VH-VL binders against Rho GTPase-activating protein SYDE2 (SYDE2). Designs and how they scored, part 22

Target 1, 120 residues: Rho GTPase-activating protein SYDE2 (SYDE2), of Homo sapiens (Human) (q5vt97r660to779)
Amino acid sequence: IDAFRHYSFSDQPKCSQYISGLMSVHFYGAEDLKPPRIDSKDVFCAIQVDSVNKARTALLTCRTTFLDMDHTFNIEIENAQHLKLVVFSWEPTPRKNRVCCHGTVVLPTLFRVTKTHQLA
Below, E stands for the ipSAE of ESMFold2; O stands for the ipSAE of OpenDDE; V2 stands for 0.75 times the mean of E and O plus 0.25 times the DockQ between their complexes.

## First folded at step 9 (VH-VL; framework fv_firastotug)

Design m4 (from k3 with heavy chain T105I; at its last look DockQ between E and O 0.51; V2 from the best seeds 0.00; counts 0 for: pae E 3.0 > 2)
Fold by ESMFold2, look of step 9:
Structure m4 (fold): chain C 120 residues (1-120), chain A 124 residues (1-124), chain B 108 residues (1-108)
Amino acid sequence: as target 1 above (120 residues)
Amino acid sequence: EVQLVESGGGLVQPGGSLRLSCAASGYSISSDYYWSWIRQAPGKGLEWLAYIDWSGDTRYSTSLKSRLTISRDNSKNTLYLQLNSLRAEDTAVYYCARSEYFYEISGPYYFDYWGQGTLVTVSS
Amino acid sequence: DIQLTQSPSSLSASVGDRVTITCRASQSVSDYYLAWYQQKPGKAPKLLIYDASDRATGIPSRFSGSGSGTDFTLTISSLQPEDFATYYCQQYGSWPYTFGQGTKVEIK
């Protein structure tokens, strides 16, 4: 219910700008996670590009409504518009890993250019 | 408790257009779910039309893609479905529905909340 | 696309009867990703069963689901007056997600 979000959502159809390249994303943490029903819960962080899972962390134990971590994702993207950073709760079987918090960035806006570029 | 209320249905001529609304309450549409439009022709089954998720990403039924636009207004907590080039076969009750956003699934799972529907009638 | 065919298309039953509805898929539905809905005339569908066999919140224990692969079943163990409705299956194992054509359960 109280989930961490850092919001950057497009109100328009996907923009005409796309980027491609190899990207490193450094994730320091999240706050306003959905509170655990018990003392702690297992979570993992994932990167989705245009709603496709690209990378995730191992399971982490989360004891509060914030998560402090220091993790780098190395991902390859092609003709992408949106990057989502999502924290999921881990559930045992069946597979029901629900969102704890999220953030979204529009990739062309992040690089502030009108053309596709290789990532540094 | 989550509540979904559709509106904007009515009688329309073939070739016409209509904009349906789905007002959500009890939960933010930008929070962590898929939000779908599903229709049901009189006496017939259910047909999924489109979704928009919490991030604003959309997907459409292939057969109806050119005639539908799903959108949202987060400040009003409201979903919209624009219907264009309407035909008699588009006569149906139109529902909005919510489904969980799971890591393992690239689209709506099952639909745990439904609105009461709004009737669209396309008639000469 | 996975096509779902329900059997029977309709049935008549009495209060207290055991009712069985079948949903058959044109291709295997992975990981039990099948749901069942109840719809009464003039009302929206209501989720009964998800993941083939798990009851949704507030659904009475007389409703049960089973099956895997291409064959799924909804069972009502002792039909009640409020259970006269149309029932739909829905798969979410492969996009696009599809619904069955419905099974109407009527009063005998």
Scores: ipSAE 0.282, ipTM 0.697, lowest interface PAE 3.0, mean pLDDT 78
Fold by OpenDDE, look of step 9:
Structure m4 (fold): chain C 120 residues (1-120), chain A 124 residues (1-124), chain B 108 residues (1-108)
Amino acid sequence: as target 1 above (120 residues)
Amino acid sequence: EVQLVESGGGLVQPGGSLRLSCAASGYSISSDYYWSWIRQAPGKGLEWLAYIDWSGDTRYSTSLKSRLTISRDNSKNTLYLQLNSLRAEDTAVYYCARSEYFYEISGPYYFDYWGQGTLVTVSS
Amino acid sequence: DIQLTQSPSSLSASVGDRVTITCRASQSVSDYYLAWYQQKPGKAPKLLIYDASDRATGIPSRFSGSGSGTDFTLTISSLQPEDFATYYCQQYGSWPYTFGQGTKVEIK
């Protein structure tokens, strides 16, 4: 955990730049899960680039406020600005998947420094 | 309970600009959901203008995109709308509204919470 | 853009009446993504129905929605005094989101 750099989206400067290419994302886990229902134990993590769903995990069992994951995704991005990592859970009403927790990364500012990052 | 309160409306001359505020309480606008501006001309229907989601992504009505700016201040939990080059047809009650954020499709769905609206009158 | 046309534009009814409002789309609305709102004078719209047929929280059972594709219907089984208002349909199946022109339900 100490190897990960704390990342604060709110502290990032506004950026009008965009990036393109192939990006590899590895999920280690998610913290501070807030499932809408206590009995809703099944969740999945989605990768969104800007407003587009790019990939998702299979259903995972959420037992605590921390979701342990080990998933890697290769995502092609074009003129992208934001990477969103969102954990969803199923809600019977209105029969849709709602947000449990999320994180956002500003891609241009991140990759301006180095090509590899470990973020928390 | 979520509450939305619009402000900033009034009389504006053609060619001017409006800047509206929507103060949200009961929920953080940066935690979840889509937050939209919707307007209604007097005696007319409803027109969606723009949204900003919890992450700060924005989308605008195509016809008004060049004149619209939606933004927020997380520290104030407030949503803003800037509309430039005002015309008489921009006269309307402007509402801010919330929509749930789901995985299934991008963008807001239906609007479950609305502010009381603020009237903007564009007239010389 | 998907145009929503409501029928009728206005109607007069009495308390206890069954009221039916239609919303027709210029093209098919995806996945039943159709909502209904109630708006009273000087007030913001209030969500009644979402996903074509699901009632929002706190909405009385006298309100019901049905339909698919291009034809949707809002029904008030027994009109109450507080139901005199303007009703709007809204599609969220395709960008841009659009609303119907409204149906005003007036007291006879």
Scores: ipSAE 0.718, ipTM 0.910, lowest interface PAE 0.6, mean pLDDT 92
ESMFold2 (binder alone), look of step 9: mean pLDDT 87; pTM 0.898

Design m5 (from k3 with heavy chain S31Y; at its last look DockQ between E and O 0.40; V2 from the best seeds 0.00; counts 0 for: pae E 3.9 > 2)
Fold by ESMFold2, look of step 9:
Formats: structure tokens, sequence, C-alpha cells
Structure m5 (fold): chain C 120 residues (1-120), chain A 124 residues (1-124), chain B 108 residues (1-108)
């Protein structure tokens, strides 16, 4: 009966600028997750750049609508505009992992102040 | 209760343009699904046209990409499809449909909710 | 692109009959990624089966799906009056995702 509604961000901003390089992203957590399925309480986090999966975590246990974590992603990006951080539910079969929550960052605005950290 | 209601269909001359709307209720179009437009010519099968996902990313059928624009208004919870340079073969019922967003895909899987459709007729 | 061919294209059957519809793919469909839809005249399609064999919510147990690879079937074990419709298969194993041409089930 009760389902947590995933917090929704505004429509993804559109930008004429693109960013390339090596990026290090530190992820502290997520909130407003969809409830886990009855058979599984495991999730994983993925980084998508312009909707392409670039990296993911190992399985994490989730018992609430809040996920606290401390993970660093190191990814290579080419001509990219948008970074998505997406939390998926893990299901061993039929191997369809649903979104639990997400966030989007417009990459040009993020790197205006941290350009020297792209090497990490 | 997810509900999808299409509107904006009608009679259009060849070469004309039309904007279709899909009003969604019972779920936000910005949360975690793909939202697609699919059409069906009279007496024919189904043809996927385009999607917009929860993040605003779009994809188009390669055969129709130059004539279609999908968009949304999150404040109205409404999807749009702009059809340009209409031809007789574009006569069809146009549906909007929802599908799950899975880690494993680069596009919509199966469609669990469909609107009632709106008819577009292209005739002089 | 994976082409889906349904057979038969149409059939006539009576209430209570067992009906089997096949969907053949031009290439193997990954991980059972095949769905079946029912469409009645003037109505939108309705999802029946996903992942080759899993019934969608609220679908009666007389509908079942099976198959893998290139050959898939939809079976209606005891046809009811409300089951006269056109049925479509759809693959989502390889982009672009495609639909079969349909199978019309009519009253004999």
Amino acid sequence: as target 1 above (120 residues)
Amino acid sequence: EVQLVESGGGLVQPGGSLRLSCAASGYSISYDYYWSWIRQAPGKGLEWLAYIDWSGDTRYSTSLKSRLTISRDNSKNTLYLQLNSLRAEDTAVYYCARSEYFYETSGPYYFDYWGQGTLVTVSS
Amino acid sequence: DIQLTQSPSSLSASVGDRVTITCRASQSVSDYYLAWYQQKPGKAPKLLIYDASDRATGIPSRFSGSGSGTDFTLTISSLQPEDFATYYCQQYGSWPYTFGQGTKVEIK
C-alpha cells in the first residue's frame, strides 16, 4: 500500500559545452530510495555519463529509504555534458535492476572550479 | 493508478505539422521510467517512435528522427511529440507508453501502461 | 535488427479451445527478453507476458508463455469470450526493440 516516492529533480539542463578528461567522484549517499523488494535488500550505485554506464559499486545492504556510503569513482569522460548517479535495486533473477534514486549534474558547471582534479 | 491520456490528433494536410500531448497522472514522468511514443497505422502493427526518460535524455527511431521532436513539461506532468513534414504513411493512432528503467538496458523494455491513443489522419 | 514473425497470422477458435501462437526471431533473443501483448479493436495494447514466461499483474493463469532463443510461444489454455483479440510479441534483447506483425484470434 505505502510506497516511498523517489525525490524528483528538475528536467536535465541542456548545455552547449562539453567536458573531457579523467574525473574522480566521491559519493556520500542517497535518500528517498524506492522500497527494496521483499526477497532482496541489496542495491548498487552506478555512474552514467550521458546515460551510458561507466562504473558501479559492489552490492550494498539497504534497509531504509536512505543510503549512507563512502565511495570514490574514477572515470574517463569524452565530450560529455551530464553525470548521473543512480542507485539500482539488485535482483539475481531475472536480472532487471530498477532505479531507486538518482541525481544529475551538468558537467561544465561542476568543473569550472575543480579543473586540476580531473587527473584523479 | 497510472493513467496516460493522449490528445492533439486530427486531420492534417501532407507536409503539415502537429503536436501531440500525453497527460500522465498517478506517477511523475521525472521519477524513474522511460516514456515512449508508439504508433499503429490502420490495420497494421506497432512501431516505436521515440522516448524521453526521467532524466530528460531522448532517443528517436532512426527512420523518423529528422521529423520528430519529443519533449516534456514536468510541471504539467505531460509529454509532447512534435510531428513535422507529415506524409500519408504517418496516418496512425499514436500512443504514449511507459516502461521500466533498468540498469541493463539502453532503452525501453516492455511497456506496462499505455494511453488510449490519438488518431492522426494525413489527407488532402 | 531482429525481425519477429508470428504464426499463424490469424486463426478461428471456439470458447474453451486451447490456442497456441508462435513468435520466431531472425536471431537469438538474449536472456528471454520477449513480451506478449493483447489488443482489442479500438483499444491500446495490454501487456500479458514479459521475460518469455512471466505473467503481468492481473493476467489470468490461462495465459502462459514459453520458449527461448529464436522460438517463443503464447498459449491460452481455455479460450474465453474476452480473449478474441490480436496478439503481438515484442523483443527487447537487442536494439532496436521490435514487434511481431500480430496474430488475430477470431470466433469460429
Scores: ipSAE 0.143, ipTM 0.659, lowest interface PAE 3.9, mean pLDDT 76
Fold by OpenDDE, look of step 9:
Structure m5 (fold): chain C 120 residues (1-120), chain A 124 residues (1-124), chain B 108 residues (1-108)
Amino acid sequence: as target 1 above (120 residues)
Amino acid sequence: EVQLVESGGGLVQPGGSLRLSCAASGYSISYDYYWSWIRQAPGKGLEWLAYIDWSGDTRYSTSLKSRLTISRDNSKNTLYLQLNSLRAEDTAVYYCARSEYFYETSGPYYFDYWGQGTLVTVSS
Amino acid sequence: DIQLTQSPSSLSASVGDRVTITCRASQSVSDYYLAWYQQKPGKAPKLLIYDASDRATGIPSRFSGSGSGTDFTLTISSLQPEDFATYYCQQYGSWPYTFGQGTKVEIK
């Protein structure tokens, strides 16, 4: 964890650039989970690019506020700007999956520096 | 409880610009949900204009995209709308509204919370 | 774009009446993604129904929604004094999201 660079979306400069290509994303975990229901135990992680669902994990059991994961996604992106990593949980009303926690990465600014990043 | 309060409306001349604010309280606009602007011309129906989601992604009405800018200030928990090159047909009450963010769709659903609206009148 | 046409555009009714408003889409609305709103003069719209038939929190049981595909209906089983207002349907099954032109329910 100490090897991860803290990333703050709000601190990122405004960017009008876009990026395309093949991207590999590895989930190590998620923290500060806030499920909509106290008794909600099942969650999944989704990768969204500019609000488009690209991939997701199977259901995972959430036992604490930290979700330990070890999952890799390979996704194709085209003219993309934002990568969203979102943890969802089922809500029986209105029968949809709601956000538990999330992180957002500005792709163009990130890959302007290097091709590989480890972010927290 | 979430509350939305619009401001910035008034009388504007054709060709001018409007900049509206929507102050949100009771919930952080950067944590969840879609946040939209919707307008209603006098005696007319409702027209969706734009949204910004919790991550900052935006979408605009196709017909107004070139003139619209939706933005936010997280530190102020405030949503903004700018509309340039105003025309008489832009006269309307402008509402900000919230929609839940679900995995199942790429965009807002229904609008569960609305502000009281702010009137913009475009007239010479 | 999906156009929503409400019928009637206006109607007069009395307290206790059963009121039915229809919303017809120019093409099929996906996944029952249809909402109904109530709007009173000088006020913002209020969500009544979502997903075609689910009542929003705090909405009285006299309000009900039904329908699928291109035909949707809002029903008020027994009209109350506070129900005189304009009602709008809205689809969110396809971009861009669109609203009906509204149905004004007036007191007879």
Scores: ipSAE 0.723, ipTM 0.909, lowest interface PAE 0.6, mean pLDDT 92
ESMFold2 (binder alone), look of step 9: mean pLDDT 87; pTM 0.886

Design m6 (from k3 with heavy chain S31D T58K; at its last look DockQ between E and O 0.54; V2 from the best seeds 0.00; counts 0 for: pae E 2.7 > 2)
Fold by OpenDDE, look of step 9:
Structure m6 (fold): chain C 120 residues (1-120), chain A 124 residues (1-124), chain B 108 residues (1-108)
Amino acid sequence: as target 1 above (120 residues)
Amino acid sequence: EVQLVESGGGLVQPGGSLRLSCAASGYSISDDYYWSWIRQAPGKGLEWLAYIDWSGDKRYSTSLKSRLTISRDNSKNTLYLQLNSLRAEDTAVYYCARSEYFYETSGPYYFDYWGQGTLVTVSS
Amino acid sequence: DIQLTQSPSSLSASVGDRVTITCRASQSVSDYYLAWYQQKPGKAPKLLIYDASDRATGIPSRFSGSGSGTDFTLTISSLQPEDFATYYCQQYGSWPYTFGQGTKVEIK
């Protein structure tokens, strides 16, 4: 837990750079889940690069405000700037998957420092 | 409750530029949703111009892309629109509007919250 | 681009009347992604219906939407004094998003 560095997207400087390559993302969990309904226990986590959905998990059961995960994604990115980690939950009205919680990472700035990171 | 307030409208000469602001309150524009600009010429219908999503991804109307710039300032929770090389046909009320973000699509849906609009008149 | 044509462009009606407005698309609108808005003079549009038939929060039950493919309908079962306005349809099934030309509902 102490090995994870707190990351704030809003505190990141503007960056016009981009990165490409194969990226591995391991999910350990998600905090501060805000499902639209208390009984909305089914959620899934998606990886988006910029505005493109790259991968997602199967449905997971959310029992608390913390979603415990152990999932690895290997995704290919091209000229990418932002990594989005989004937890979605089903909303019966309007019958769509809504954002439950999310995090965004500025990729060029991150990988300019080192190739491996643990972020919270 | 979400509120959107546009400003920056007025009289502009042809060839000039407009820069509009949309101050959002009640919700952070960087947390969720799509945020769009839509305009309406006097006595005419509605025309979608551009959007920026919660992550900063942008999309423009094809016909106006070369003249439009949508941006935001998270610290001010404000949306901006710049339109260059103004023409008489750009005369319109300009609205900012919010759309929900869903996993299923890569764009806004319907517009559930609107500002009151700001009038831009392009005339010599 | 998908063109939306509303019919009629204007109509006159009385309080209590059943009002029907149609919106025809030049091509099929995907997944019922059609919305209806109400706009009064000097005001911003107000969302009435989304996904062709779902009422937005706070919208009276007298407003209903139906349709699929290329033909959509907004119905006001019993027109109220506050319902005199211009109504617009909007598709969000394909880029670019487009609006109908509007239907003005006036007092007879």
Scores: ipSAE 0.465, ipTM 0.868, lowest interface PAE 0.9, mean pLDDT 92
Fold by ESMFold2, look of step 9:
Structure m6 (fold): chain C 120 residues (1-120), chain A 124 residues (1-124), chain B 108 residues (1-108)
Amino acid sequence: as target 1 above (120 residues)
Amino acid sequence: EVQLVESGGGLVQPGGSLRLSCAASGYSISDDYYWSWIRQAPGKGLEWLAYIDWSGDKRYSTSLKSRLTISRDNSKNTLYLQLNSLRAEDTAVYYCARSEYFYETSGPYYFDYWGQGTLVTVSS
Amino acid sequence: DIQLTQSPSSLSASVGDRVTITCRASQSVSDYYLAWYQQKPGKAPKLLIYDASDRATGIPSRFSGSGSGTDFTLTISSLQPEDFATYYCQQYGSWPYTFGQGTKVEIK
């Protein structure tokens, strides 16, 4: 439903509310990827809910500071507040899959009624 | 080069509160990493207190959770720790430290950069 | 919580000695998620070893780490004057991440 891009300095406020349900998240790409820290050309994207890994892509080849993709994540969430989309570099050592870029969304914000929805 | 500088320590009374600062330079605290507070009582070992990560997610030591607040100000590139209801056992050097944000872990890894520490003394 | 117990708690040694410090976990640490730190009086800890056996940047080859599961070892193959310090292990395999109580290495 929503698309995310690289977001270096988030100003999203945290809400105390939590949500549950089935979500489909469409990811179109990322910009200004950090260079791989260990000469790796491969990356993967992961969805984290409240900092817990929920899903990830297969390895993707990334040759530039821009990752162009059209990927849909289908996840079940329960009592969640945050959705993070993180691009990790793949490293030769499994413990070193490091962040290339990231974005976050406060989940209650996605489901709040807008002012236009409350007007006739 | 990454540098971490703690401040805000000093003498406080039991039952009081303190607010410590950790000024970071050489890297933005909102771009990557976990950012932690760790303390060491005089002549004692190390105790992890809390972290805040690049996204603003936080976690606290279970035993101190009710008395701790970690926060940050991204525009000043600064971390904060507030500890309430101080008692003698809270006398320690308080460090801030950085650790890698890896896919594989749900919290701070090893700590590759440490500040110089700030001493907090709780006494009558 | 995983408790880390270091052995010995203190020791005296001479320059040139081989020093071995053991860190024992109360339950298995996920493979090799263990680090070692050196701390001198009045200073912050300094990372020596991560992932059980990998040296941090700028750490001399006389420092080595080994072990897995519940038993981990830091070895200093030939003790130098600057190596007299307190050493701590730290696990990051299971939350909450914990530190050992420390091992003080003193001049004999």
Scores: ipSAE 0.278, ipTM 0.690, lowest interface PAE 2.7, mean pLDDT 77
ESMFold2 (binder alone), look of step 9: mean pLDDT 86; pTM 0.890

Design m7 (from k3 with light chain W95Y Y97W; at its last look DockQ between E and O 0.24; V2 from the best seeds 0.00; counts 0 for: pae E 3.8 > 2)
Fold by ESMFold2, look of step 9:
Structure m7 (fold): chain C 120 residues (1-120), chain A 124 residues (1-124), chain B 108 residues (1-108)
Amino acid sequence: as target 1 above (120 residues)
Amino acid sequence: EVQLVESGGGLVQPGGSLRLSCAASGYSISSDYYWSWIRQAPGKGLEWLAYIDWSGDTRYSTSLKSRLTISRDNSKNTLYLQLNSLRAEDTAVYYCARSEYFYETSGPYYFDYWGQGTLVTVSS
Amino acid sequence: DIQLTQSPSSLSASVGDRVTITCRASQSVSDYYLAWYQQKPGKAPKLLIYDASDRATGIPSRFSGSGSGTDFTLTISSLQPEDFATYYCQQYGSYPWTFGQGTKVEIK
């Protein structure tokens, strides 16, 4: 939205007040996971932007309360406020994929989201 | 074992405000789940008011959102509901309840655990 | 908003009777997203049935649910003394989450 910021109407490269954001989040792993429920030994990691699911991994095997994984999420972000990384248990019934663990990253100001901040 | 205990009810005047508490035990309100407030006027049915989830995201009933605030204090494991500009029709038992947080949904499914409720009476 | 209308609003029955309560939605409720609750006077509601037909933990097998779309049914196959209560349906297919007006099951 260009109506709330000062700008020129001429040909204008350098749209510094409106930033298109591509973000890479690199996830090294998780600790203190809840064990998968009795019916599931597999998990997947999802990234949510402002509570909307944007991406997820393939199924991962949950060995213990620790998930050892290098994974990079590459997501397109504009005007976003926060990211959540959530690990869900896998169930054959889609409505039963429950949270195993989570983390939240508060995004920097809008102009700092392009190729910024990786969660380790 | 999850336990939910509401408090802060009682007699209030029209135009006033109320602040209800729901103390949770046996489970952390920041771990997962949706946490909701639901009310029931005497002799009437149930009305969902608002939720706050484990991450702090909130959603409100359309008809009441101008007067409602749901909040929490994770260090006390307690949910709060504030309702302003009280009216006679706000007289009800107020319940807190929880529901599962699933990948597939953007809000609560069914409510698997309820508190015992706290009565709020709005009278002149 | 999906409005839920229960029928009957009230009924009288004897111990051992088969009781059927219906819940009709103003719009289709997707994916069987409907629950049933029991509420006794002075108590909070208790979850009986979720996803239209699945019994919640600890709920006796005499309670069953069925239906889809706009029409859902709760059945108590053999009414017991502890089953005299008010029953509510609740949909969670679309925001906002709404409840039926209740069906009171009384002692004949």
Scores: ipSAE 0.175, ipTM 0.666, lowest interface PAE 3.8, mean pLDDT 76
Fold by OpenDDE, look of step 9:
Structure m7 (fold): chain C 120 residues (1-120), chain A 124 residues (1-124), chain B 108 residues (1-108)
Amino acid sequence: as target 1 above (120 residues)
Amino acid sequence: EVQLVESGGGLVQPGGSLRLSCAASGYSISSDYYWSWIRQAPGKGLEWLAYIDWSGDTRYSTSLKSRLTISRDNSKNTLYLQLNSLRAEDTAVYYCARSEYFYETSGPYYFDYWGQGTLVTVSS
Amino acid sequence: DIQLTQSPSSLSASVGDRVTITCRASQSVSDYYLAWYQQKPGKAPKLLIYDASDRATGIPSRFSGSGSGTDFTLTISSLQPEDFATYYCQQYGSYPWTFGQGTKVEIK
């Protein structure tokens, strides 16, 4: 996956712009998964735009620290700022989904350059 | 168990700036939950200032947004608060606190863990 | 912003008394997103109730919360010596999150 460029959310400048439209997101995989429990192998990947859940995958089996995926989502966004890609795992106590890993993208800055991106 | 320890408080002159730190232990602030700063003027109530979530996204109170910056250093597992153009009314004990997060609502909730607070006094 | 007004601002009570504190919102609080905290002098607030009626871990059963919309109530069924403190309500149904002005429960 050498064609993917490394993206760091923390290194992005502050942006006051917003974008709208139809966005396609393709998941290839997730690295550095940190499930809360060693026996918690069922995970799912979710797409969040700002603070709104937009889509999620079905349950996937996590066997290693790398989750291999092949899922595409088409989502409509309006006045959007941040895209979050999050892998969750269920924790029975307390009863909640825990973040296993995540990536965040500043959408206006990204799409100012080109319309297509491959990010890691 | 999660522990939060604030530092950086003290006496500051009007027009100056404060920079507070909140050292978290027992949990990575970049793994889950929302992390906030809340202040309390002497003998007064509580005022929420800002939060940063597990992903680094931030939100501020409307009245103080122009003067506030919440940030973190993942390598140090430390939360920061910057407040500029200080006024006498900014005198308060500043707390850092953790808020529960649920995927289903995609938002933070109540504050379940608090630091001991650090006092900032703005005076000439 | 949602303003929370607690009633009363202060009260005096004796050990064993039933204490009721009200929190009224200037507008409806979404999804019962109302919390109650206890604060003692020189200490940080301690979470008592969340989601209007759920007790936080380790909180005694004498504490209970109820209400919806704009009217919420914290009840201490039988006041204990360690319960003399200031209590705050807080809404997290909309930004910015806001707190009530507090209710000080003093010993009679």
Scores: ipSAE 0.464, ipTM 0.875, lowest interface PAE 1.0, mean pLDDT 91
ESMFold2 (binder alone), look of step 9: mean pLDDT 89; pTM 0.913

